VHH binders against Pyridoxal reductase, chloroplastic (PLR1). Designs and how they scored, part 36

Target 1, 350 residues: Pyridoxal reductase, chloroplastic (PLR1), of Arabidopsis thaliana (Mouse-ear cress) (q56y42)
Amino acid sequence: CSNNTSNITTFKPLKLPLFWPWQKVKMGPLSVSPMGFGTWAWGNQLLWGYQTSMDDQLQQAFELALENGINLFDTADSYGTGRLNGQSERLLGKFIKESQGLKGKQNEVVVATKFAAYPWRLTSGQFVNACRASLDRLQIDQLGIGQLHWSTASYAPLQELVLWDGLVQMYEKGLVRAVGVSNYGPQQLVKIHDYLKTRGVPLCSAQVQFSLLSMGKEQLEIKSICDELGIRLISYSPLGLGMLTGKYSSSKLPTGPRSLLFRQILPGLEPLLLALSEIAKKRGKTMPQVAINWCICKGTVPIPGIKSVRHVEDNLGALGWKLTNDEQLQLEYAAKESPKSMIQNIFQTR
Key: E = the ipSAE of ESMFold2; O = the ipSAE of OpenDDE; V2 = 0.75 times the mean of E and O plus 0.25 times the DockQ between their complexes.

## First folded at step 21 (VHH; framework vhh_7z1x_3)

Design M5 (from L5 with T57V K65E; at its last look DockQ between E and O 0.82; V2 from the best seeds 0.00; counts 0 for: grease 24.3 > 24.2)
Fold by ESMFold2, look of step 21:
Structure M5 (fold): chain B 350 residues (1-350), chain A 122 residues (1-122)
Amino acid sequence: as target 1 above (350 residues)
Amino acid sequence: QVQLVETGGGLVQPGGSLRLSCTASGFTFSNYAMHWVRQAPGKGLEWLSGITPDSGVTSYADSVEGRFTISRDNAKNTLYLQMNSLQPDDTAVYFCARETYSWGYRDWFDYWGQGTQVTVSS
């Protein structure tokens, strides 16, 4: 390669990929990068501080992820607060459409979105229309993965069966390449798998809070079921909403409402944070990179969030290497010895 | 039907104090962490403080630490914010908000009150 920005032609060193094509992961009919990115922060004003002035940096962060082989992006029809309802999907669609690297191949990005189980979504047709609205906001013809955002089995079991039929209809109408679920516990996960299997619909993924802070008995049971049934577990909040980054302490809390959660949990994480720090130092990595790599080593696909180019650069460093089995056990033991762990999502069923 | 109603706002002189109340109905108040958030004229939302269901942990934004005190009375289904040493830049609409642990859904809070106006003017 040559560089025309100087009086001297320079040879550009070969850039090796962060991961090889055979390291991609199967999710039903899809082949995805071993890490994806979540877009919860896109349009989230109070918790994540979103402002429209950030859009150019978010676009640059999206392009950086693409340049490094990331093809999985997770969003939801509920992402965006107040007047920015749906903003996350709009931004993702805009970035896909405007990407120079994706010209003529925009469908090579695997878009995973989620449909909220709003109380007014009571028919399969309403759920299909929610999918069409998401496709319109995204400006794409087909989703990679259409996901139920949570189960209604514990409070509206009749709605749940209608939503399951909605997923079947989305697939039969060609609106999604595969379907997934989010926040399904072990019992409900088996039930929907059986339901979809008999109807020929590929349940490719189950998305739950899974991290060194959220790997208790129930989460491990969900992972075991996913492994047995050929469902890929997608790990959300792999950094515990920032608790595993090493950025915060009792004297340096995040701004905003996370501060209350951090005050409840962070003081009880010393054994885990020390183990993360020790391994990060030994490997020449950061604590976030170790925590994300652990999720990858467990066979899950983590989806850390995108807020800036710098955060994406840091998180991409989780790729291209693996914790040893001993390092994984060290982290897991330290997590078990820590007096606190993450509070489970209220949406997760049994 | 979840409902949160703020009261206790008003006009106060700089250096003065107010106590805001938020009365909750339609849910088991004692099961939820609760927060105060404000919005000054022409500004975005600013988180102020939060309190756990059992009052065992509280947290405050730097801008109000030492001046504001969050508390709750679970028997009365009421959240409080004691505001001392008020200054003109504390002028805002003050909201109470219910936290759910529903991360990965739109916002950190699922229900908000209608808000109460606090005006600090000399």
Scores: ipSAE 0.728, ipTM 0.910, lowest interface PAE 1.2, mean pLDDT 90
Fold by OpenDDE, look of step 21:
Structure M5 (fold): chain B 350 residues (1-350), chain A 122 residues (1-122)
Amino acid sequence: as target 1 above (350 residues)
Amino acid sequence: QVQLVETGGGLVQPGGSLRLSCTASGFTFSNYAMHWVRQAPGKGLEWLSGITPDSGVTSYADSVEGRFTISRDNAKNTLYLQMNSLQPDDTAVYFCARETYSWGYRDWFDYWGQGTQVTVSS
């Protein structure tokens, strides 16, 4: 009786990577990860504590993001403080160039840069030159998305028309794959959309502050318009500059100028923070992951800021799952209990 | 045109006190949060303190908490920094800065003064 010990090859269940991105979403002609990363901290010394010694860590963070299916990186020509102006684009360009994983696939990365509506940008040609300058800093031939950083309609309406024409020109010249806007209110968003449409240029994205701290009537209206017009809403500051991370309280404030803001808002956020914490605990997730996931559940593409590998790891955990409708409602209800809303961008139009 | 002008800097002995002033013009001062920032020789910018438009909330860096007091007089368009118990390591150029909510146009601050020199030396 030969005991054929059947070697039950214990199929070690392939530990599915904890971080599985959802299926890519459409952003105009582009396919992007359901979450992108913002690079505002890159080159920002005073607010975010940037130091050049961090560049290697930022590169590692970038690589980790790519390895996990993130392909959307938001930047701006105005990012970077003082002499470090444009540093975010320079770093992003360097990282793209040096990435081993991107060999021959650089086009899979969607770089979305915002062009500031500086007062001296008075011609469409100057705005196109701004795009070229960004391309030079990034060391790429074409941007994924060229974005107008804010509208000038409220204080310089003639400039705004010139900047719109600049967006058209950069698209026509093939300097960008798509065009977007940031900090546009509902009315102005429709106007630029219609203008661009008449010029044969599709508007692919609208970027606004959108989070559990910034979900007012205006944000909902913008979202509705975006859905109607086939524009993807990009949600910046999905974590409320860190207020929704659970790291901070009235007794534990961030360092730097954010502390003043946090002192104003945090005391009224207890219900929201508790709701985030409870859901996070039930899901085996972190509060940031829940907050980011909420943005995704609302049909937006959040772009949390990253400045470390740890941030990337944590944020990636916001993917591969979805809050229930009930959980979303619980969070939204708790958010509405807050007596103070998040400060809105001063450039946000109506 | 927006202008911020710092005054009140000078030479002081360790343990001494100074009061800095920042006079604002060219904008509605009472609508903006204001901050003090300093830069020591060979060092980066260090945020020190901030105050809301209505003076309802103030915040301080740990390095100056208990020693420095930020205040403002909106009627005079003036920001103040009372500095007590000054130490040699407080030697720096001190700047007032206007807070902005532009989120990326000019960082957290959009306008700065030229600064005033504070030297603490025995």
Scores: ipSAE 0.853, ipTM 0.952, lowest interface PAE 0.5, mean pLDDT 92
ESMFold2 (binder alone), look of step 21: mean pLDDT 87; pTM 0.880

## First folded at step 22 (VHH; framework vhh_7z1x_3)

Design N1 (from M5 with Y105F; at its last look DockQ between E and O 0.82; V2 from the best seeds 0.76)
Fold by OpenDDE, look of step 22:
Structure N1 (fold): chain B 350 residues (1-350), chain A 122 residues (1-122)
Amino acid sequence: as target 1 above (350 residues)
Amino acid sequence: QVQLVETGGGLVQPGGSLRLSCTASGFTFSNYAMHWVRQAPGKGLEWLSGITPDSGVTSYADSVEGRFTISRDNAKNTLYLQMNSLQPDDTAVYFCARETYSWGFRDWFDYWGQGTQVTVSS
């Protein structure tokens, strides 16, 4: 009976540089890690292959992130497919509650959720109720950041005003520490900022697609406005849904519906991928780490999606260093040489 | 209102063929990538195939590659799935779905049909 002692390789937490815990970024009244984690994959069966059997792994990933100084977790009330609607918030709440490292420090975790602008949310009270429902799923008393998931200005401008009032009410009631928005274009971002200002509520964050594949004129303008107004830009999809990881090529595509998108964009992306690879090699880093670091260098807070301990480990390597200006320019030039850009979110306003 | 209606399902013997159709209404069909997804009894949703608006690019799951062919007629607002060499494991409800470009809202798809039943049995 050969006792195969399965060497449980005790995952040694990555030792981040000593300066890491001190290099927090301001996001309104909050102090957050320079990078957060997105939880879109949590509860998404079709796109991300979520299974309930993965929950323990997700919890380990969450704990590892906390142990390494990550305190920003992005979620949404609409995450989760079908019957698993809201699963991301439920899981995140469970993990926060069960975390041994958070005993007495639960308030250090910044939960940023997004409230969908569903057509049936027609009153500010209904929108506040959406916030309460999120708090219930999360089993916390207060959110870090309550975010409007998208603007309705283009198709339901009256609803948008009601939703804005809902954000104000959430803040006034103390259900959220800060308010933010997602998928706001330059003009609409200024409008909501000004409205909130008149109501005595600061806009702390704007979340948009921002990466080496999504850095067009409009995205840069949004960044500029954020910088001017003291709004922190949260960059979602910093890895272009995986395109910038180096894992995929025209001959090696992801499974599922992403394969169709990748078949469209990967051809001609070679200059950017090469630049990422070269810089990664020179730095002793991975391509994802370089891509995430680029987002940080641009003054944004990236929120790469995580679904495993491996993802957390890799993404943590994006911290504690910075690309040079020359390296950033090299990446940006290579990105511009790519014939195709990432598809933009259709909810992003002008 | 956006509507997707699947047709063409039925009972077929192993090795047989079926052609599914999905008729779209309430939106500009030619602007959206379209997909086929199925759900077998007691199983989760399985993505099968996708096609770009201009039909320039198609993609397939490994499980159906070489057997199924996705196509579309934008003039007719119709998506098709030609299914050949059908097997008992292909028994499922088949759905057409519209791809959404609202990344991170809900899912990769925003609208689905009601589905059509495909049963492969001897």
Scores: ipSAE 0.844, ipTM 0.949, lowest interface PAE 0.5, mean pLDDT 92
Fold by ESMFold2, look of step 22:
Structure N1 (fold): chain B 350 residues (1-350), chain A 122 residues (1-122)
Amino acid sequence: as target 1 above (350 residues)
Amino acid sequence: QVQLVETGGGLVQPGGSLRLSCTASGFTFSNYAMHWVRQAPGKGLEWLSGITPDSGVTSYADSVEGRFTISRDNAKNTLYLQMNSLQPDDTAVYFCARETYSWGFRDWFDYWGQGTQVTVSS
């Protein structure tokens, strides 16, 4: 929805015009695909069922995304459960290194990672060392985006100022091309923007839960601030952990701990799910494609997760078209009619 | 200082029953959804059941539905799992887990007990 032109770009000097089904978007000094992919599931054993036997399938999914022009991949130093701590970054680094299509071009992938605000990260040097550790796991020399994973303002405000200085140092040392934040609410987002602006450091992104299930007053305020300040909103969980896919119902729940959450929320989503289904049928698309396209139309960059080639194939169908204004309003009204929404991340600040 | 302590494990014959308890301290127990998870020898973690803070919603894995019952007593800060009709395949370490509302730095659960062993053998 930030782009009102067709998804086809041609130039007139050629007899056979070059076709681009979509255009990259600005994220600070970076140019990224209008959708990226999240890697939270890579190494997550309990919620997402990760096993190392899946690595080849994940690699094939990664390669398919690259072949279709996706250049943004989001990870974090905390991704991976138990003994697999850091596994998401290790897998992404492995796939980048082993990609024959990226041979000599590994720097064309925009890697976004996040650094947890752990209680032992108490100096800017320690935070810079976290970035170096991420670069080591990823086996790359520079990140596209280094992100503070959440604010400590509500419980350790002196630590937060140290972490902000750490972001500045990461940028000044050339370890990251830009910086971002995740789970920042409206007030704290303005504060870090002002802090970084006076030091000449580009705050390129703010990553929050944003979807047809998470577009309440506070999330819309964050979006408005991002628009005004030139910060790109990265929307995580654009499919509501699977609730917006149409795959599940009260009689067909996901396996695992999501089942409890789905029992609480999914029965209240009938108006929204019907609107998604109707628009999907009308457009010849899937419900996930419509839900992701809505995020794109709002001017955000969604990062749906991937576990398989099938997921990448489906999610790529969200690109190259746009919901009409009427379709967007229909979805938004149906979401407002639905009595349930996603629970907001407890670390999102005011 | 969040603590979760499981008790009630042990050796039981096939077809028998056990009741596991998980005593919580260091947080407001009644504010959190709670879950049971197990790990059989040589296997990955298997989610079994979850319950909302007010006990209004429960959910079970297919493998245990009808045999296991999750419950809680918020006045005693205790989570329970009643396990009936136990079979050898139920042999595992059983963990109590607190559901987090924090995405991205912890898994779906932020605190776990150390677990209690359940062994089903003739």
Scores: ipSAE 0.626, ipTM 0.885, lowest interface PAE 1.5, mean pLDDT 88
ESMFold2 (binder alone), look of step 22: mean pLDDT 87; pTM 0.877

Design N2 (from M5 with Y32H; at its last read DockQ between E and O 0.86; V2 from the best seeds 0.78)
Fold by OpenDDE, look of step 22:
Structure N2 (fold): chain B 350 residues (1-350), chain A 122 residues (1-122)
Amino acid sequence: as target 1 above (350 residues)
Amino acid sequence: QVQLVETGGGLVQPGGSLRLSCTASGFTFSNHAMHWVRQAPGKGLEWLSGITPDSGVTSYADSVEGRFTISRDNAKNTLYLQMNSLQPDDTAVYFCARETYSWGYRDWFDYWGQGTQVTVSS
């Protein structure tokens, strides 16, 4: 009876450099890690293959992130598919509550949730109730950042104003520490900023798709406006839904509906992937780490999605160093040479 | 209002064929990628196939590759799924779904049909 002692390789948590705790960035009144984590995969069955059996793994991933100084977690009230609606917030709340490292420090975690602009949310009170529902799912008393998930200005401008008032009320009631927006174009971003300013509420963050695959004129303009107005840009999909990881090619596609998207974009992406690979090799880093670091170098806070301890470990390697200006330019040039860019979010306003 | 209506489901013997149709209304069909998804009894949703607006690109799950063919007629606002060599394991409710380009809202899809039942049995 050979006792196969399964060497449980004790996962040694990656220790960030000693200077890491000092590299927090300002996001309005909040201090956040230079990188956050997105939880879109939490509760998403079809796209990300979520199963409840993964919850322990997700908790481990969350704990590892905390241990390594990550304190920003992005979620939404609309995350989770079907019966699992709100699952991301529920899980995040559970993990925060059960975290041993957070005993007495739960307030150091910045939960950034997004409130969907559902057609039935027609009053500011209903929007405030959405915030309360998120707090209930999270089992916390106050959110770090309450975000409007998208603008309704293009199709329901009256609703947009009501939602803005809802954000103000959330802030005034102390349900959120700060307010933010997602998928706002340049013009609409300025408008909401100015409105909130008149109401005595600072806009702390703008969340948009921002990556080496999404750095068009409009994205750069949004960044410029953010810089001018003192708004922190949160970059979602910094890895282009996985296209920038190096895992996939025209001959090796992801499973599920992403395969259709990848078949459209991957052909011709070779210059960018090569540049990422070359820089990664020179730096002793991975392609994802380089891609995330690029977002940081551009002054944004990237929020790559995590669904495993491995993802956390890899993404943490994007921190504690910076690409040179030359490396950034090399990547940007390679990206411009690529014939196709990422599909932009249709809710992003002008 | 956006509507998707699946038709063409039914009972078929193993080895048989069916052609599903999905008729779209309430939006510009030709601007959206469309997909087929199924749900077998007691199982989760399974993505099957997707097609771009211009039909220039198609993709299939491994489980249906070589047996199923996705197509569309934009003039008729209709999505199709030709299913050949059907097996008992293909028994499910089949849904057509519209791809959303609003990443991170709910899911990869924003609208679904009511589904059509496909039963493969001897």
Scores: ipSAE 0.819, ipTM 0.944, lowest interface PAE 0.5, mean pLDDT 92
Fold by ESMFold2, last read:
Structure N2 (fold): chain B 350 residues (1-350), chain A 122 residues (1-122)
Amino acid sequence: as target 1 above (350 residues)
Amino acid sequence: QVQLVETGGGLVQPGGSLRLSCTASGFTFSNHAMHWVRQAPGKGLEWLSGITPDSGVTSYADSVEGRFTISRDNAKNTLYLQMNSLQPDDTAVYFCARETYSWGYRDWFDYWGQGTQVTVSS
C-alpha cells in the first residue's frame, strides 16, 4: 500500500485589528482591552452544558480572542461544578501556557480571578492561600487582578475586614498586580476604597451586573462612584444571560433552568428588544454587538462569556465602532420603558 | 441550616405514575424559585422543571413536558413533581434544587437535596 502526502502551502488572510492599541483602557496600573471575556461556562455542566469534549473549541475561542487584541480574562476559584471544581481556572491556565501567540509573553495577559467568601475563609492567611491555590490551578506566578467575589458586610462584617486584609497581603506578597471587588454596592465600595488607599494598594476595578437590563439607580450610583474614585467598572452579564441576544422569544426559550427566568422577564422586554433590533439593523450589527457596545460606550469593560468560536467571533464585532449618543439614549429610554429588568445579584451590598 | 429532603421515589411499571415531594427547611421557602433535576445511571444532570415562588410561572424540559407537573405548597414548605406515563428511560435519581440569584458565582442552584431513586421497569 502507498503513502501519499500533500504539501500544499496556503496563505491565510491577515486579520486587521478590531481596535487600536491606544483604545485600551486603564484599570489601575493595568492596560486592558475595551472588552474582556468571562469563563463562567468553563466547567459548568448543568447551566452551560460543559463537557470535556468542548475543550478544543474553547481553546480555539481563546486564541481567537487573543488574535484580536483581547488581553483581559475573568475567572473565579468557584467556577466548575461538582468534580470539576476549579476547572475554569485550570482551563484558562492551560490555554495560556499552550498558546503559541503568547510564547514568552504570558505576562501580557491580564488574568482576573475572584475568591469566594466561603465561611471557612476566616483569616487573611486563609484568603492568601486561596490566591495561591488559584495561581497553582492557573500555573502562573502572578494575577493581574485578585478580586473579592462578594462582600460579607451584611452577614459577617468581621470576616469582611479579614478578607480586606487578605487582599492587602496578596498585593504585598506580589501575588497580584492590583485588587478588585465584585458585587459591592455604593457604601461598601467607598469603604474598601478608603481602606486600600491608606494601605497603598491599588483598587483597580469593581465588577457588577451592568447592562441594558441592569442599569437602575443603584447600578448608576456605583458607576458614578467608580468614575469619581478612578475605579474601572467591569460589566458582567452584559447580555442579560442571553435575553439581549435576539435568539429567544416567548415561543423559543432556552433549554435548561434559564427557561424559568426567561419566562418571567423576556415578555416584558419588547420595547428594549425592538430598539436593539432596529439599531442592529441600521448599523449592520447583531443585537449582542449593540448591547456590548453600549457597555463600552458607558466607559465600562464588559466581559461576555466564552462558549464557542462562533460566539466569540460575534462578540468581537462589538469592537471598532461606537453607538451615537442618540442611539445610546434610544436604548436607555427603551430599557426604562420596558416593564421588566434583570433581578439584582443577591450578593450585591449597599 | 438549609435542607431539602426528597421523598416518594420507588419502583413503578412503565406507564405508571409517581409523585415526588421535597420538604424544605432552614430558609424562607416562599421566597425562592425551585427546580427538579435528575441523573440517570452513568449520565450527567438533566434539568426537568422549575416553578416561581408564587407558582405563577412554570417551565419544563422538552423530555418531560406534558407528562410531569411541578407544583408547590408554600404553607407546607413542600415542592412536588407529579410524574405520569413513566418509561424506563425516566429511571434516575431525582433532586430538588433551590435557585439562587447569585449569577456568575458558581451555579444556578445553591442547595440540593440528597435525591430519591425512581426506577421504571417491568
Scores: ipSAE 0.712, ipTM 0.909, lowest interface PAE 1.2, mean pLDDT 89
ESMFold2, look of step 22: ipSAE 0.701; ipTM 0.907
ESMFold2 (binder alone), look of step 22: mean pLDDT 86; pTM 0.873
ESMFold2, fold request of step 23: ipSAE 0.629, 0.676, 0.644; ipTM 0.885, 0.902, 0.894
ESMFold2 (binder alone), fold request of step 23: mean pLDDT 85, 85, 86; pTM 0.864, 0.865, 0.869
OpenDDE, fold request of step 23: ipSAE 0.776, 0.759, 0.802; ipTM 0.941, 0.935, 0.948
ESMFold2, last read: ipSAE 0.648, 0.695; ipTM 0.890, 0.904
ESMFold2 (binder alone), last read: mean pLDDT 86, 86, 86; pTM 0.865, 0.867, 0.867
OpenDDE, last read: ipSAE 0.800, 0.771, 0.779; ipTM 0.946, 0.936, 0.939

